# VH-VL binders against Protein cereblon (ohgt), part 12

Target 1, 230 residues: Protein cereblon (ohgt), of Drosophila ananassae (Fruit fly) (b3m1f2r157to386)
Amino acid sequence: LSRVPGVDYLEHILFPGEVLPFMIDGSLFDDEMPGLDGLIFGVGFPLMQPPEDNPHKLYGVTCQVYEKGESGRQLVFYKSRALQRIVINCDDIQGPPQYIARNPTSKCFSKVKILPEYFLPEPLKCVDMGSMSRFRDIPSMRDKYRRYQLSSTPWPADACQEYAYEEIVERARKKLEIHKIDTMPRCPIQLSFWLVRNLHLTEKMMRLTFLTDSVNTRLQLIGSTLKEES

## First folded at step 20 (VH-VL)

Design j2 (from a2 with heavy chain W32F, light chain S31H)
Fold by ESMFold2 at other seeds, fold request of step 22:
Formats: sequence, C-alpha cells, structure tokens
Structure j2 (fold): chain C 230 residues (1-230), chain A 121 residues (1-121), chain B 112 residues (1-112)
Amino acid sequence: as target 1 above (230 residues)
Amino acid sequence: QVQLVQSGAEVKKPGASVKVSCKASGYTFRNFGMNWMRQAPGQGLEWMGWINTYTGEPTYADKFQGRVTFTLDTSISTAYMELSRLRSDDTAVYYCARGSSSGDSIWFDKWGQGTLVTVSS
Amino acid sequence: DVVMTQSPLSLPVTLGQPASISCRSSQSLLHLSGNNYLHWYLQKPGQSPQLLIYLGSSLFWGVPDRFSGSGSGTDFTLKISRVEAEDVGVYYCMQALQTPYTFGQGTKLEIK
C-alpha cells in the first residue's frame, strides 16, 4: 500500500494519462516550502459508483504535478498527469476531503492500493504445423502425425483474443482525428487508457473500463462500444 | 446501506428548545459533511447550515446564527441540530442531508426522512 | 444572499409530454473552475427531497436519462423529455456557490 499526501475528490472520472489542471491556495506554501513540482497525490471519484455500492471504497488515480502555471494573486495554477489507478479504503482517509475544483484548504491524505494492470500474452493465432508436416510421407509415422495434428488443431483467427485487439485498433482509427492517431501508444496498457481518453464513451462504459484490472477485458469493452456506434 | 435516520416528531412550546438527531450508517461518517434544512408547512426548502464531520466546525446561515447549534457524536455517527427560543414560525419539517464532502458541502446526495417540529402554545 | 427564482411555480402536464422548468439566479453561479454550482432536487409527495442534477447538467445516480439540465451563469433549465407518473412532485433548484445556500421557490409538477 502507498501513502499519498493529497486525497482530493473529483466530480468525474480521470484515467491514467489524462491531464488534471488545478488551482490551490497559495497560502498553503511557506517561504521555505518547496514547490509542488514532481509531487504525487491522489484523486478520488466519489461519484464513480452509486452511493449504495461500495460506500467504503473510493476509486481514483495517482497524479503527478509536472508544470506550474502562472501564479495568480492567491491561487497557484498547476498541471498534473494521472499515472495509476488506485483504490482507497475510506476509513484510511485522514483529513477532510474536498473537491479539487474548490481550491482545497486542508491537507487530506491516505494509504492507497495501486490497482494492477493485467495483460495476458497475445494468444496463438495458429499452432505452427511446420515442424510436424515432414512426418506425413513416412509410412510408419503417418498415423502418429495425424494423431498429433488432430490434438494440436489451430484456433481459428476469429476465436483468438489478438484478433479482437486488432479490430479494436482499426475501428478506433475510423473514429479519431488524424492528429490523435499519431499519438496512439503501442503498449496495450497505455493503449487501453488512451482509447478511453480519445473515444467518447458513455458514462457506464467509462466506469466499467476503469473498474477492470484486465487490460484484455478493458479493450474488449471498448471494442463493444465501437461496434454499437457503427 | 447508506442511511440517515432522524429522531421522531416533537411538539414544543414557544421559548423552548428542540434537539433533532440524525444517525448515519453505511458509510465513513467523517468523510461527508452534514447539512440541515427546514421546510415550513406548504413552503419551500431553507438551508440552515452544515457541520464539518471531520473537524466538528459548524457553519450557520446568518438567519439562524445565535439560535442554532450543530454538534456531533462521532462514536455513534450522529449529528445533532438544536434550535433554541422557538417561535411559532419555527414549525417545520427539519431535514439532515449528507454533503458532497466533509471539507466542502455543496450538494446533498442523501437526505433523512425529516422530523416534524411543531411549536404551539 | 443569492436569490433563486423558478418559473413556472405550477406546472400541470399531460402524461408523456415534455416539461421544462426555469431557474434564474440573482448572481452568476459560474465558478472560476468552470463549474456552475447549481443543483436540482425533486421532492415527491410525502417524501424527502432527492438529488436529480448536480453542477448544472450532470445526472445523479438512478435518475432516468429523460431528465436533463442545461444553462450557465444565471439561467438554468431542467427538462423532462417524457413525463411519467413517478415524476410528480416539487422541483427545486439550489445554488451552492456561496453561503447561505439558497433554494428556488419550487415548481409543482402535476399530471393533468
């Protein structure tokens, strides 16, 4: 479990890779206090789920400050980027949570659990039959080769998970502006979050894709949404 | 289940005080502020103020300043509203409502069932 | 204090028809963050109020998508695309930009 120095609320869902601009009261900085550059803090989404569902869990993301904007009179402007999905036990929260848009005036911190990102290896498209084919023409081996072939039959391309992954990428290209496509990551984990950020999913799909630890399942959910929009 | 259960109806005489309880359950009490509203018979809603459930610091609407007191018993997840020097125009249904956070309470996503307070001689 | 004015105060509608409720504030409710601190509640007969829309246009959990909120600054509108029997009650707008938080007078929606 990690401890983060800020746990603020956000009224909408933020996915890893998204930018979160915010302002905080400059009076929270002493003359001797270092700036927030590089600071990692937590942001929770209390409206992610109905109040009756998991009322003691708070899903969110870690964010890291990467840029300080123009300093206003009393408010300091920062840009941060979401990094990792987290879950917080609400009973671990220390301090009064506040919405980040309301210029937090008190520190609020908690232990957080970093949510995993599981991605299975790409499924085999087909079993490679090449090493076994040379046994067909040997009479004493012909029955053995046929038995091996039947027990090692390849999966059809439409049954392979990788096939769905490629389809999702192609469908996303049809929906996106060209300048966004140029920034499409190759990493499946980053891709799954990038797609959510750049495709306008329904609120239900945003929640489902956020709550899934399986990158494979997240991509499938995104793909199903693309089919509905076509 | 997330619940706010208020104390029962009260009948009071002018000049008395009333204390309405609001017991919260099913969530982390100190993470969401508690707001108090009232509704006179046949009338609209009026915000009376709120209390930060983490710090215990109240904020009162100016109209009620000096007559209303918000308190907490965090050991039983209960908020209290006490209104003193009751007048006949204090006859109303009083509601507690869970605020959007404990540090800033700007919308009310769960309301108690209401407590009728009747002030009559 | 911020004065909230609703129109109409009484709204008889035919079942299945659309309805629209206006809410105007005496001051802008648009915060520097870009949020409008204007919320809508429904109080069904004999019940406590329930949150419908927060921050001007965001639907709360369990609220049917036939409800929508729009507007910014001083003028806000709640719309019901197709009124159903369960929608009867009194609708309130509330500002939460500054204390004291204030409600509109209420709009009583009834089916003809």
Scores: ipSAE 0.548, ipTM 0.792, lowest interface PAE 2.2, mean pLDDT 81
Fold by ESMFold2, fold request of step 22:
Structure j2 (fold): chain C 230 residues (1-230), chain A 121 residues (1-121), chain B 112 residues (1-112)
Amino acid sequence: as target 1 above (230 residues)
Amino acid sequence: QVQLVQSGAEVKKPGASVKVSCKASGYTFRNFGMNWMRQAPGQGLEWMGWINTYTGEPTYADKFQGRVTFTLDTSISTAYMELSRLRSDDTAVYYCARGSSSGDSIWFDKWGQGTLVTVSS
Amino acid sequence: DVVMTQSPLSLPVTLGQPASISCRSSQSLLHLSGNNYLHWYLQKPGQSPQLLIYLGSSLFWGVPDRFSGSGSGTDFTLKISRVEAEDVGVYYCMQALQTPYTFGQGTKLEIK
């Protein structure tokens, strides 16, 4: 679990790699606090799920401030970039949460759990039953053959089909402007988030692609939006 | 499950006070502010103010300033609204509603069932 | 105070037909963030209000997609593409840019 100095709410989903611009009351700074440069903070999405589903969990992202914009007299403009998906136990939040778009006036802290990103690039294949095939019609061997069959196919077909990575990438390239293709990351984890940012997905698909820890599943969900195009 | 359960209907005489309770359950109480609205019979909705459930700091609509008090009992996840010096035109259904956050209160995603307060001579 | 004006105040509609409700504010509700702090609620007969649309155009959970919100600044519209019997009730817009938060007068939607 990591502690994040700052937790704010955002009314929509933000994916890793996205830019989050915001303004904050300059009166929150003094000579001892020179600003937010390099700060890592949390942003939660209270509207990502129905209120009834997980009322004590708050999904979100970490963000890091990387740019300070031109300051007004009262408000200071910053840019941040989302880094990692997180989940927060709402009971761990210290301070009054505020929406970042409303220019927060109070500090709010929490412990966070950084969510994993799983990618399995090497799918298993069904083992050739070979010489065992001659035993499938022998009644006394029936149970042994079936046990060997089950132990020899550890991956279901659905999971193996989730590794259609290159097909999904190629279909996405056909839908994207050429300047976006030049910024397309090679890392499958980064790519899965980049595709969400650059393909205009429905609100339902945004939620589904955010909530999965499996990069393979996220890419398959994204790919399903591309299948209906010709 | 997110629930806001209000206290029962009340009948009061002019000049009295009324205190309506709103008990929250199914979420972290201090993370969402509590708003109070009223609706006179056959009329529209009127916002009375809200309370920051983390700090306990209330904000009152000017119309009710000086007559209304919002308080909390965070140990039982309950908010209270007290309206004093009642008049007959204070007859209304009073609602509590969960705000969008405890530091801001900009939309109301869950409402209590309402409490009818009748003020008659 | 920000004055919210709804039109019409009474809206009889035939089942399956579209409906449209206008809401105008005396001041712009567009915040520097780009958000419009205008929300829509439905109060069905005998029930508490329920949130339909927040921030001008965002549909709240459980609200059918035949509902939509549009507009910016001072002029906002709620639309129902095909009215159903369950849509009967009073619709309120509310501004939440500044306190005191204020509601429109309400629009009573009824089936003819």
Scores: ipSAE 0.560, ipTM 0.799, lowest interface PAE 2.3, mean pLDDT 83
Fold by ESMFold2, look of step 20:
Structure j2 (fold): chain C 230 residues (1-230), chain A 121 residues (1-121), chain B 112 residues (1-112)
Amino acid sequence: as target 1 above (230 residues)
Amino acid sequence: QVQLVQSGAEVKKPGASVKVSCKASGYTFRNFGMNWMRQAPGQGLEWMGWINTYTGEPTYADKFQGRVTFTLDTSISTAYMELSRLRSDDTAVYYCARGSSSGDSIWFDKWGQGTLVTVSS
Amino acid sequence: DVVMTQSPLSLPVTLGQPASISCRSSQSLLHLSGNNYLHWYLQKPGQSPQLLIYLGSSLFWGVPDRFSGSGSGTDFTLKISRVEAEDVGVYYCMQALQTPYTFGQGTKLEIK
């Protein structure tokens, strides 16, 4: 659980690794915090989901300021980079949220939950029942054998995802300019966000890819959009 | 479910005041500002102003400055609009609408059902 | 005040045909952020307005894909690719760049 000393709204989805330039009213700075260099703050996406869906949850990202640009008389220009996906309980927000594009004039704070990034890199094969299969021919054991078989055979979803990962990479290479391919991350977590940044997905697909905590599922969703284009 | 439910229709005489309520439910009230619009019969929409639901600070369109008052009761997630010194051209349907944020109100994604206020001598 | 001018004010349309509504502002609605603070609402007969398009071209939730918004600065257009019976009503553009926020006069869309 982290608390960020700034929370603002953003009208579109921002993925980890993307740059967010902005300007804010310089009167938001305190003596303890005369500028924003290195500051980690949150941006939330109130339009990511229909207003009726999860009206008390606000999904977003943390951003870290890495560059202070040229300042105007009242407005200070900054560049930030999105770091991690978050979710905010709207009841935890303190202060009046504003859209960051409107140059916020008020401080707004909240506790945030950093969303996990799960990846299972190795495929799981179905476990063969081996010696248990000899019980299927024993009449008194047939029902137990069938129940054991059904309950002990997991779906190999992560094995399928590993194959789709290589396939997704190859399909992405066909759609991307060669100079972008040289910058593809090897880390699957970073790759999943890099692909979203470099493949212009529909709003629906950006929402779906943002909301999953499974990197394997995110990559599979991206892959499905590449198949739909062919 | 996000809802804005307004008080019922009112009939008033010229010179009186009217107070319309707008009860919000299904979301965190203080995170979205409340806007007020009106629509005279057969006419278009007119923005009257808005209130920051976190601070309680109102902003009024100049046309209504001095006659309209926006207030809140945050304990029951309710906004109020009071219009005084009513005249016959104040006959209209009055709407509340949820703004895009509490610190800045730039689009209205949920509207109340409207409250007809009739001013007749 | 920013004056919003819609045309046409009355728009009879044959079912299944396209429709287009123009909205012009007396001042640019383009913010230095790159956003156009122009929104479109539909008021169906006997109902409250509902948001269709925000920030000039962004489709709000639950609005069919046959609706689209375009334009920038002072000139904006709402298009319906194939008009359905449920699309009847009055369409309003609204600017939210500067207070007081102002609406266009409305465009009444009717099926012929």
Scores: ipSAE 0.642, ipTM 0.838, lowest interface PAE 1.6, mean pLDDT 83
Fold by ESMFold2 at other seeds, look of step 21:
Order: C-alpha cells, then structure tokens, then sequence
Structure j2 (fold): chain C 230 residues (1-230), chain A 121 residues (1-121), chain B 112 residues (1-112)
C-alpha cells in the first residue's frame, strides 16, 4: 500500500489551519478515504520561491479531507484543512503533478518530510528555587530538578519583551474585528499560523513566516509588521 | 539555475524537415511540461502544442497536427520538436518553454533563447 | 479557438507616465475554481518572452510592483503606473483555459 501522501500543486501559499476546497474526479481519492479521519494528501507551492533559487525543493502542507460532496464517479466536491508544513524533494515525485484548482485527472505521489515546529519556552528573569526544593529530596525527581534549575537562567529584560507574544496578541486585537478574536487559538504554534491567515501580510512576509521553523521567530516577524504599522 | 538551451539556427528548403532540440537543466525535468511556440518575423506568438514530460504524451494545436512531432529524451532532459513538409511561411523563431506542471501546462515561466528556422528556395 | 484581441497595438509613452493595455477574449476565461486563465508576457527587443502576470492579477517573480493586472471573464487590463526605459517591448496576453492556447496580437510599447 502507498506510504506517502498524494501531491498536487497550489498557486499560492496555504498555512496550517486554512481550508482548501477543491473538485476532482471522484475515483482519484475514493480508495484513499480512511474512515473518520478522512484522506490525507499533500499540496505543494511551486511559486513560493523564484524558480531559479530552489528548483529541487517543493514546500507545501499536508491537508485532510473533512467533507465530501457528491459520491458519483464524476467531479466530487471536497473540503480539506491544512495540517502540517512539509518539504518534498522534487525528484521523489511519482506521476505528473497538476494544479489542484484545475481538477486533477491523474494521481501523483511522493515521499514528504514533515517540517518541525520549534518553540522556545518563555524566558524567565528568575525562578523561585524554594518552590522546587521539595523535589530535591526525592531521588526519582533529582534529575528533573537539576534540568529545571539549569534552564531557569535569567534573560535580559529586552529579550524577554521580544519573546512575550502577549504583546503580539494585543497588537493584533487592535487590528482585528471582535468576532475574529474569539477564534484566536491559545497554542503558540497555531497562533502563529492564525495570525498570518487573519492579518493579510505581504507576500514576502508570508513566505518568510512559512519558511521559519522557530515559532518564536515567526511570532517576532509577525510582531514587527504590526509595530511598523502603528 | 533553471535553463533551457535550444539548438542553433537552421536553413531549409521547402519540403524538408527540421528538428529543434531544447535541453533543460537545473530542475526536475519530468515535473514540468514542455511547450513549443513560434514567432514569424515581425509577427506575434503562436502556440504549437506541448508534451507531458512524465508520460511523453503530446498535445498538438490543430493547425500543426500531422506535420509536427514532439519527443523527449529524458536521460538528457531534452525535448524535441520536428516540423515536416516545410513551407516558406514556416520561417520563424521557434521557442520551447517550461510549463506550469507536467500534468497540465498553462503558463510558461521559463523560455529557451529561440531557434531561427529559415525556409527558402 | 478563443480569439484574444489587444488594444492598442502600438503604444508610445512618455517616460514616467502611466500606460494601460487592454486584452479581450471571445469567451470567458473564468474557470469554475474562480481563477482567470489569462497571463501577460513581455518580449523585450532581441529577447525571449518573459512572464509578467499569471492568473489575471498575480505578479511573477522579479516583476516590479508598478505593474498590475486586473479584469475577469472576458476583459483584462495590464497597467504600468510609471513607464521606465526598460519597459520597452511587445506585451502579449495569452489565454490558457483551453487548447489551443492563444495569444493576443501584441502591444508594442515605445518611449516617445
């Protein structure tokens, strides 16, 4: 059985959490629709970078189908949601890729690498070791206490301010309608993608934020855009 | 770097055939279709057709059906266009261009330098 | 075949002034996906064509933001907000909704 997702092209960048509606020949994905989880496939963005700069890498996202329309063997309407950022070695693509908006007529497969999401914990100026002292006297907790103690080194106040995404959230609230703010996720990873989706950044900034694996850096890039506009 | 390099200029007599090569480099050849256009002197662009570089399946504009053949040598990432039974009104610069994908080919983001084919008696 | 009609065919422009080129198709280029399969190319003197705008309004890489594309269905416009000397050449629109793909006649932009 196939171990890699299907791959199609998309003419613009899609961030995790965004919806991708499409239509295809119903037979292309019917046998790959798992029970309640829905079909997982890949979508690549060949126009995200200049063709000359990175011609052998294809960045994209995984998508999962969550709604299926007509069940016939003709064109079927699907809705999917982007889940994870991926990168594809173009030499691994099997089949003729097509733009998903053109209603693909053939299957296309590839191995993909799921891109990581790194989040550095919020830096602390100091931590009260008194609260942690009770763990020191328990042998099984001693290694955990040691690791926590090493990680609690204070950071400069200015660096702490740059990492405080609460400021980014507040600046975004000033620019967004109230009903959108109700949908703002608490997870820093999802928040970084939600902000890009809802703030209508420039194409350059969308590219930079998509290519960044560090959630802290991604939030800082978004925050700098908000500060420049105020 | 993405590059399409075409074969050199040709001078042919009416009734002959010509075969123009287009060598691709700097990208995965089979992921993007190859289109062929021509441009008569002082005239506009004319699409001749394209070839799916993964399957090798050509699509020809009706005007050229029966006179043009598109082929590939995927081992050297090269596409070929052969035009037979040449007439003097086939005098033109012939271009290859990389299509948007290999499954369909709907915009051309990289063009070869062009090959002048002159048909005269 | 879809007929693509450009106007004007010749466009002399003073440096620094705006320019506008019209492209009309004999049938709608709007796909059910919402995309218009209309693209713009520039052929500078002695060079191969280069892609400027794809899907009616999207700028290709390296194209200055003084270029813009607009329109939908059958009527499309390419605008240059301020013409520079490097913009000289022939501009072509092309439809790619259906084969055979067809180009407009070209608009030759020259500095007065």
Amino acid sequence: as target 1 above (230 residues)
Amino acid sequence: QVQLVQSGAEVKKPGASVKVSCKASGYTFRNFGMNWMRQAPGQGLEWMGWINTYTGEPTYADKFQGRVTFTLDTSISTAYMELSRLRSDDTAVYYCARGSSSGDSIWFDKWGQGTLVTVSS
Amino acid sequence: DVVMTQSPLSLPVTLGQPASISCRSSQSLLHLSGNNYLHWYLQKPGQSPQLLIYLGSSLFWGVPDRFSGSGSGTDFTLKISRVEAEDVGVYYCMQALQTPYTFGQGTKLEIK
Scores: ipSAE 0.629, ipTM 0.834, lowest interface PAE 1.7, mean pLDDT 82

